# VHH binders against q9y6x5, part 77

Target 1, 379 residues: q9y6x5
Amino acid sequence: LPPKLLLVSFDGFRADYLKNYEFPHLQNFIKEGVLVEHVKNVFITKTFPNHYSIVTGLYEESHGIVANSMYDAVTKKHFSDSNDKDPFWWNEAVPIWVTNQLQENRSSAAAMWPGTDVPIHDTISSYFMNYNSSVSFEERLNNITMWLNNSNPPVTFATLYWEEPDASGHKYGPEDKENMSRVLKKIDDLIGDLVQRLKMLGLWENLNVIITSDHGMTQCSQDRLINLDSCIDHSYYTLIDLSPVAAILPKINRTEVYNKLKNCSPHMNVYLKEDIPNRFYYQHNDRIQPIILVADEGWTIVLNESSQKLGDHGYDNSLPSMHPFLAAHGPAFHKGYKHSTINIVDIYPMMCHILGLKPHPNNGTFGHTKCLLVDQWCI

## First folded at step 24 (VHH)

Design un3
Fold by ESMFold2, fold request of step 25:
Structure un3 (fold): chain B 379 residues (1-379), chain A 121 residues (1-121)
Amino acid sequence: as target 1 above (379 residues)
Amino acid sequence: EVQLVESGGGVVQPGRSLRLSCAASGFTFSRYAMHWVRQAPGKGLEWIGNIYHDDETYYNPSLKSLVTISRDDSTNTLYLQMNSLRAEDTAIYYCARHIWGEARTAKFDYWGKGTLVTVSS
């Protein structure tokens, strides 16, 4: 029988939530499988870039989804959550579901993972749901399990995306223990429902399941605002993205724009593109603008307005608050094994190995995940 | 205070055209992408389309042949032109201000109160 994999993301699930809140169902899942306590994600620590890094194994500069808000000056194209369907944005990489379904006698299914409703390289997921935030987790799970059980050619790779705890983390902030406890209890119940559904349908023993996330969340405050309009006349640049990593397209001399911004706040780093730290792997793509502004953890860049956010992400990927976790269960994985850290780009070559796929060139290191896998020698 | 005020709604017969306006104040309108969204009775929100600061537009594929979004930065006004109206276009129509850099969460930080369009024989 061909190996099967379900990849699940709970958006914005900070790694230390697992230590600071109760997760009876997720802890049972981990006990029967593996845990990676911290996944070091890619900069910028935003949703679309990190979900695409998981499924391509590439840094953002290499896969081309460099932010949730992008602009291409040559074609005059804009990208946002509302207008994310142009394959132009996605075609700089080949995600794993495309590679999978092009194999003989295989198909891919998707319940709302970013990009799965886009025809990337003229190939859209074999079975998919168009993104719609009003569709319940239960309905997403029902579709995925139906496709896993009933499709010809068989579905061997499936994705499932859920918006929480990210949405609530923005709304309440990660330090709001009362509200976040309630939210995370609901997430754990959904994980319990997922496992029970897979057992009831006879899928549990032979399906590999990865539960992970794209990033964490940090606390914001009205006391930690950086007012960009107090530092520079807005007519001197076009704003492509705002916070916590602003993307600045100068309308006047680039050095003049840089000089006006460099002393704007001690809580913001200002980089010319060529000066972006090498450790970010965030330089070699035309979609990265000539100047970026990187706010310190918990600081918000604003345009002479108050901020509505109590929690945010997108900050430096070295920050533990930006890191998600990874848990996995299934025939490919050890039982009861705990691993400290991997890079988020390492997930792709591991998934390719599990599925018997040849990975495209990527930034992941298969050796970092060998200890999770029963068929590998962990030395 | 950021304000968005829609106008131009009313009762209109099927097959006719209607132009909605959204008056913006309290922010630098010319910097922001702006959106139109509608809600039919008993239904969820449906995104119609947007327009960026440079007049580039994007539309819901199901509506793109029926609508045109434009803006006038000199009057801080957003427009929605609707053609060949059908009974199913009966809805409250809202204008909304774009949030940079959000995905799969809140897409808009300010909304108007909406203007009702009723398409009725």
Scores: ipSAE 0.857, ipTM 0.937, lowest interface PAE 0.6, mean pLDDT 94
Fold by ESMFold2, fold request of step 25:
Structure un3 (fold): chain B 379 residues (1-379), chain A 121 residues (1-121)
Amino acid sequence: as target 1 above (379 residues)
Amino acid sequence: EVQLVESGGGVVQPGRSLRLSCAASGFTFSRYAMHWVRQAPGKGLEWIGNIYHDDETYYNPSLKSLVTISRDDSTNTLYLQMNSLRAEDTAIYYCARHIWGEARTAKFDYWGKGTLVTVSS
């Protein structure tokens, strides 16, 4: 009976939502399993980079998905959410679903996890959905559970992605208690539906389930704008990414561009690539542009325009507001255990252990997650 | 004020070609990637493709052989050329402005009001 794992992400689920809002279904899930209260994610704290870090165990500089918006000067290729399918972007790492389905008698399934509809190293998830935000959580769950129950070779690793609470967090901001309470109640209901569906199909007792997220969310404001066009003529550079970490490709002398930007705002740090703090692990990839601008928490970089965002993420990964949580249930996990923190890159070697896969070289530390697992000594 | 105005829609016969235009104003058009999106009656939004500031284009694979996106930065105009039109191409066609660094959330910050294309005999 091969071990099976379902990895679920609710995008933008800030860790402290668990303390500040009611989650009867998620709390029951946690009570019967494990909780990691804070997951320290990778810089930049954006969706594609962190989802790929979960499934590769690598820092962004090492897996090559360094932002949601990227440019490669040699090939002249652009990357964005709309055009994310070129394997060129994804091939600097091997995600766990590729490793899994290349094993004898194993398949992988995916409901919209970033990258699962891309043929990475000429290998696409054995079962997958092309990304479409209009597809309901119920349909995603139905496909995943169908594949878990009805596939030959069997699906042993599956992923499920949902856009909330990220979409609403951007729209309302995390401090909007009324709207976020409504949004988070809907998400808790979806978790209840997930557990109920797994129980009904006879999967619950023998399936390992991880519920996690890629990042949190911080409050933004119209009073906290950094107008980049006030500091530098736009003709002097190409903008690759804007906020809260701008990626700047100079068209003129790099030092001149840096000097025009370095005093632009006291609420923004300006880094030459070689000066990016080592703790970010965000330097050693050609896709990281020569100059990056890192806004302070809650500040938005704009181009001589107002901002409509009330919440955002992408900031320094040391900020608690950027941290998600992780909960897990299943035969591999203890029952009723709470752990304070892990690094998001630690999830990959833990998943490899659960699935009996040899991990590729990675930045995670298996020892950080041993206390979650029944078959390990917690020291 | 950012404005996007589509034009060139109308009733066309199957097999014909049509070029849509999008007039942009209120921002520095030449620095932005721009998108075309359509919505058929009773259907969801379908991304057609985009064009970056450097004229690099990307297309929905299902439409790639049928459409061409171009831009003229001197007139702040985005174009969509559609060939060999079919009844299923009946839709409202929108141009939209790119947002940098978004994923799985709002992809565009400004939309036009759209132009209706009806493919009918």
Scores: ipSAE 0.842, ipTM 0.931, lowest interface PAE 0.7, mean pLDDT 94
Fold by OpenDDE, look of step 24:
Structure un3 (fold): chain B 379 residues (1-379), chain A 121 residues (1-121)
Amino acid sequence: as target 1 above (379 residues)
Amino acid sequence: EVQLVESGGGVVQPGRSLRLSCAASGFTFSRYAMHWVRQAPGKGLEWIGNIYHDDETYYNPSLKSLVTISRDDSTNTLYLQMNSLRAEDTAIYYCARHIWGEARTAKFDYWGKGTLVTVSS
């Protein structure tokens, strides 16, 4: 039988939630599969960029989704969650579902994974749902499993996306144990539903399933705000993205804008584009603005206003609070194996291996995931 | 305090046009992108479109041919022109202020109270 893979993302599931909360269903999933405790994601640690990194194996500068909010100065186009369906933004890379679907006797399915409702390189998944936050997990799960089970040509790669615990993390903050416990219990129950559904359909033993996330969450506070309006007049620049990584498009001389911002806060680093640290792999793309501001962990950049968020993400990708986890189960994976860390871009070559796909050039290292796979040597 | 106030709603016959307004106050309107959304009875929120600070507009593909969004920064007003109205366009219409950097969660940080548009014969 051709290998099948379901990739599931719970947005904003911080890795250490697994240590601090109970997940009976997820733990059972892990017990019969593998766990990577921490996944180092890509900078910036936001939803669209990291989800696209998972399915392309590329750093943000390479796949071109460099933020949740973007601006292209040449075409004058804008990108946001509300207007994310222009292939222009996605065509700098080839996501795995496109690669998969272009193979003979294979098709792809998607339930609201970022970029899946857009024709990329003139290819869209044979089965997909337009993004709609009002659609329940159950409905998404039902559709994705139906497609996995009954499609011709067979669906061999599928994605499933859910907005929690990210939304709640923003609302309550990750340190709110009472509310987050409730939220995370619901997530675990959804995982239970997923497993049960797969078993009922007879898919469980033959389907490879990866459960992961794009980023974590850090605690924010009204006491940790950086007000840009206190440092520079708004007429001197256009804001493309705000917090915790602000993207600045100067309306006046870039150097003047930089000089006004460089000492704005001791809790914010200001970079000219060419001076962005190499470790971020966040420089070589025209969609990265001339100046970026990077707030310290837990600090929020604002425009003379308060923030309603008690949690946020997007910070330095070396911070543990920004890291998600990865769990997997299926014929390709060991049982009862735990691994400490991988890079998020490493997931792509692993998935390609599982599916027998030739990977596009990518930044991942297949060697980092060999120990997870039954057909590989692990030294 | 940030405030958004929609107006222009009412009862209209099918095929007619209607122009909604959103009056913004309490912030520098010209630096923000603005959105229109609607909620029909018994349905979820539907995104209509947005307009950025540089007047670039984006629309829901399902509604693109029927709506036009514009803005007047001198009066801090957002507009939604709707043409060829249908019964299915009956909804509460909201204007909302854009929030940077969010995805799949809160897309807006401030909303108006909405204005009701009823399309009926």
Scores: ipSAE 0.853, ipTM 0.933, lowest interface PAE 0.6, mean pLDDT 96

Design un3
Fold by ESMFold2, last read:
Structure un3 (fold): chain B 379 residues (1-379), chain A 121 residues (1-121)
Amino acid sequence: as target 1 above (379 residues)
Amino acid sequence: EVQLVESGGGVVQPGRSLRLSCAASGFTFSRYAMHWVRQAPGKGLEWIGNIYHDDETYYNPSLKSLVTISRDDSTNTLYLQMNSLRAEDTAIYYCARHIWGEARTAKFDYWGKGTLVTVSS
């Protein structure tokens, strides 16, 4: 029976939620498996880029999903959550479900992970759900477990995506203990349901399960706004993305736009593309605009309006508030082991190892995850 | 402050055409992408399509041949042209303003009140 892997993401699950809130079900999962306390994600710390980095092992500049909002000047194509299905955007990399289902006697299944309803390199997940936020976690889980149990060729790689706690983190902010406690309790109950469902179906002992997230969340405030319209006439540029990393396509001389923006706020760094810090690995793709603006943690870039969000993400990936966690359980993983940190791009080569797949060229380091795996020498 | 007001709904016979309008105020309309969304009775929200500041349009594949979205930045007006209407096109039709850089969360920050289109004999 080939090795099987279920990859689960709870969007916007900040690593320190594990220490600051009660998770009886997730803590039992961790006790019987492994925990990585902090996963250093990729810049920008947004949903689509980081989910694609998990499944490709690549920095955003290398896989081409560089933001949740993108523009390609050559083709004049726009990308957003509403119009995300053009393979053009996704084809700069090969995600793990494509590699997996092209192997002999294997298929892949997906419940709403970003990109799994797109025919990437003319290949769409063997079983999938079209994205629809109204579909319950229970229905997503039921489809995934049915496919894991009943498919021929067998499903050996499956993904499951859930929008919380990201949606509530934006709405309430991570510091709203009352509302976030309620939200996180519901998520822990969903994890309990997942584990019990896998046990009832006889999958628990022989299925590798990774529970992770794409990014964290930081508190925002109406007292921490950066109004771009106070600094520059909006006719001088096209706005491709706004906050907390704005993407600026100049309509006039690029240096003039840069000079108008560089003193806009002490709480915002302004970079010409060539000057983006090397540690971001965020420069070598045409979809990265000529100027980016990076707000300080907890600051929001606005267009002469108030902000409706009390929490946000997308900030510098060195910030602990932007980091998710990773927990895993299954025959490939040690029991009761805690690991300090990995890079989010390291998850891909680890998953390839578990599944017996040859990884495509990537930015991950297999050695960083060896201590999680029973078949590897940790030293 | 930001307002979106749909109009042009009503009862229409199958096979006919209808144009909906959305009057926008309280913001710089010409810089924003704008969307049309509908909700049929007893169904969830269905995205129809959008139009960007540069008139580039994207449509729900199931509706692409049946609808056309346009904008007039001089009058701050968004339009939805619907052709060959069918009973299943009965819905409340909403105009919505694009949120920059969001995914899998709230996609629109402002909505209109909606305009009801009923396709019936």
Scores: ipSAE 0.839, ipTM 0.930, lowest interface PAE 0.7, mean pLDDT 94
Fold by ESMFold2, last read:
Structure un3 (fold): chain B 379 residues (1-379), chain A 121 residues (1-121)
Amino acid sequence: as target 1 above (379 residues)
Amino acid sequence: EVQLVESGGGVVQPGRSLRLSCAASGFTFSRYAMHWVRQAPGKGLEWIGNIYHDDETYYNPSLKSLVTISRDDSTNTLYLQMNSLRAEDTAIYYCARHIWGEARTAKFDYWGKGTLVTVSS
């Protein structure tokens, strides 16, 4: 039987939720598999960029999905959640499901992972769902398991995406114990349903399952706003992205725009593109705008308005609040092993190894994940 | 004090055209992307399309040949032109303001109250 892998993301699942809330089902999953307590994600710590980094092993500057909101000045194209289907945006990399289904006797399936409903390099996931937030987790899971059991050629790689706890994290903030406990209990129940479904279908013992996330969440407040309109007239620039990393396309001299912004707030760092810290790996792509503004943790950049969010993400990827976890179970993985940290880009070469695929050039390091795998020398 | 007010709804016969308007106030309209969304009775929300500050437009593929979105920044007004209306186009039509940098969560920060379009003989 060819090796099989299911990759699951629960959006916005902060790593320390595991310590601060109860997860009986997820903890059972971890006890029978592996845990990486802390995954260092990529800057900016946003949904589309980090989901694409997981499946390409690339930094955002290299795979071209550099934010949830983008603009290309040459083609005059805009990218957002509402208009994310143009392959132009996705074609700077080859995600693992494309590589997988181009192998002999293999196909890929997807339930709403970002990009899986796009024909990337003229290749769309063999089985997929068009994104629709109203589709229940149960329906997503039913489609994935049906495809894993009944497809010819067989589905060997599958993805499953769920919007929580990100949506609730934005609404309540990660420090709202009462509401987040309720939300996280529902998510743990979904993990229990996932495991039980796989067991009932006879998939559990021979399917590798990774449960991970793209980023964490930090608490926001109406007391922590940075008002751009107080610092610079809106006529001097085009706004491509706002918070917590603003992307600024100057309409006047770039240095003049920079000088108007550099002292706007002590809680915001202002970077010319060439001065973006090297540790962000966020410079070498035309989609990264000439000036970016990076708010301090928990601060929100606004346009002379209040903010409706109590939690947010997208901040500096060195912040523990931005980091997700990774758990995995299956024949490729040890049982009962805990690992401190990996980089999110390391997940791709590990998945390629599990599936017997040749990885494309990437920024991950296979050696960082060796200790998770039964077929590797850990020392 | 952001306000979005739709108008131009009503009863219209199948095959006809209708133009909806959305009057915006309380913010700098010209810098925002704006969206049209509809909700048929008993159905979920359906995205129609958007228009960016530079007049670039994107549409739901299933509606692309039937609708045109435009804007007039001098009057802070968003428009939806609908052609060849069908009974299935009966819905409440909303304009909504774009929110930057969100994915798979809240897509819009402000909504109008909607205008009802009924396509009926």
Scores: ipSAE 0.855, ipTM 0.936, lowest interface PAE 0.7, mean pLDDT 94
Fold by OpenDDE, last read:
Structure un3 (fold): chain B 379 residues (1-379), chain A 121 residues (1-121)
Amino acid sequence: as target 1 above (379 residues)
Amino acid sequence: EVQLVESGGGVVQPGRSLRLSCAASGFTFSRYAMHWVRQAPGKGLEWIGNIYHDDETYYNPSLKSLVTISRDDSTNTLYLQMNSLRAEDTAIYYCARHIWGEARTAKFDYWGKGTLVTVSS
């Protein structure tokens, strides 16, 4: 029987939550499997980009989902959470569920993972749920497990997405111990439900399960604001994305716009597109705007009439506060093994290996995950 | 203070058309994308569509043929034209201001109080 893999994402689960809060179910999951303590995600550290990096193994400049909000100047198309179903945005890469279906006589299933309800390269997940935030975790889990158990051709790859603790992180800030404790407990309970369901169905020992996240969360404050309106008139540019990485489309000469912004705040770096640091791998895509602004950790870029969150993400991907974790369990994985760090793009070649798929060219390094796998040498 | 005020709702017969308005104030309207959403009795929020600063529009595929969103930046007004109304279109309709960079969380940072549209024979 072909190996099966379930990829689960709890959006915005910062890695150090595992150290600061109690997760009896998740810890049990880890005890019986493996843990990567820190996953270095891709820049920018936002939801759509990083979820797509997980399933493509590509940096954002390569897979084309470069932000949660995008604009293509040539086609004049806009991308956002509300309008994310145009294949135009996703077709610069091939996600693993497409590969899974095209390389083998297999099916894929998805419960609201970004991009899974979109025909990418004219292929859509065999089974999927349209995104609907009102759908419970239980219903999502029920559908996924049903598909994993009863589909023909068999579902060998499945994704499950959940919005927490990201939403709550934004609302309360990660330093709100009282509220975040409550939120994270709920997440742990959901993990318990997941494990229990798999055991009940007899899938636990045979199904590979990865529990991960796309990014962390940093504390924001009213005392750490960068107001763009104080630096430049709104008539001189179009705002494509705001905080903590602003995407600026100049309406006047780019240099003039740059000059107005370059000294806006000591807590914000301003880059012309060609000057974006190479380490971000965030330059070689037309969807990246001519000027980007990158706020320091915990600083928020605002407009005069902006609302503010108490927590945010999207910052430098080298910051620990931006890093998620990865836990895994199943026949492909060791038991009781902990690993320090991997790159988020490393997950893709690992998943391909587990599923017996030939990976598309990617930026991941399979060697980084070998110690997690029972069939590999750990050197 | 950011304010959004919807108007134009009422009772209409099936097959009729209705245009809703949203008056915006307290912010630079022209640089924001704006959304229409609705909530039917006993149901969750449903996204109708949005319009960007450059008048590009996007719609819920299930509603696209029945709705048109437009804006007038000179009057800070957002519009929702609805045609061929059905009973299932009965809902409170809200205009909402777009928030940049969010995904799978809060899509809007400000809402109006809504305007009720009742479609009944």
Scores: ipSAE 0.920, ipTM 0.963, lowest interface PAE 0.5, mean pLDDT 96

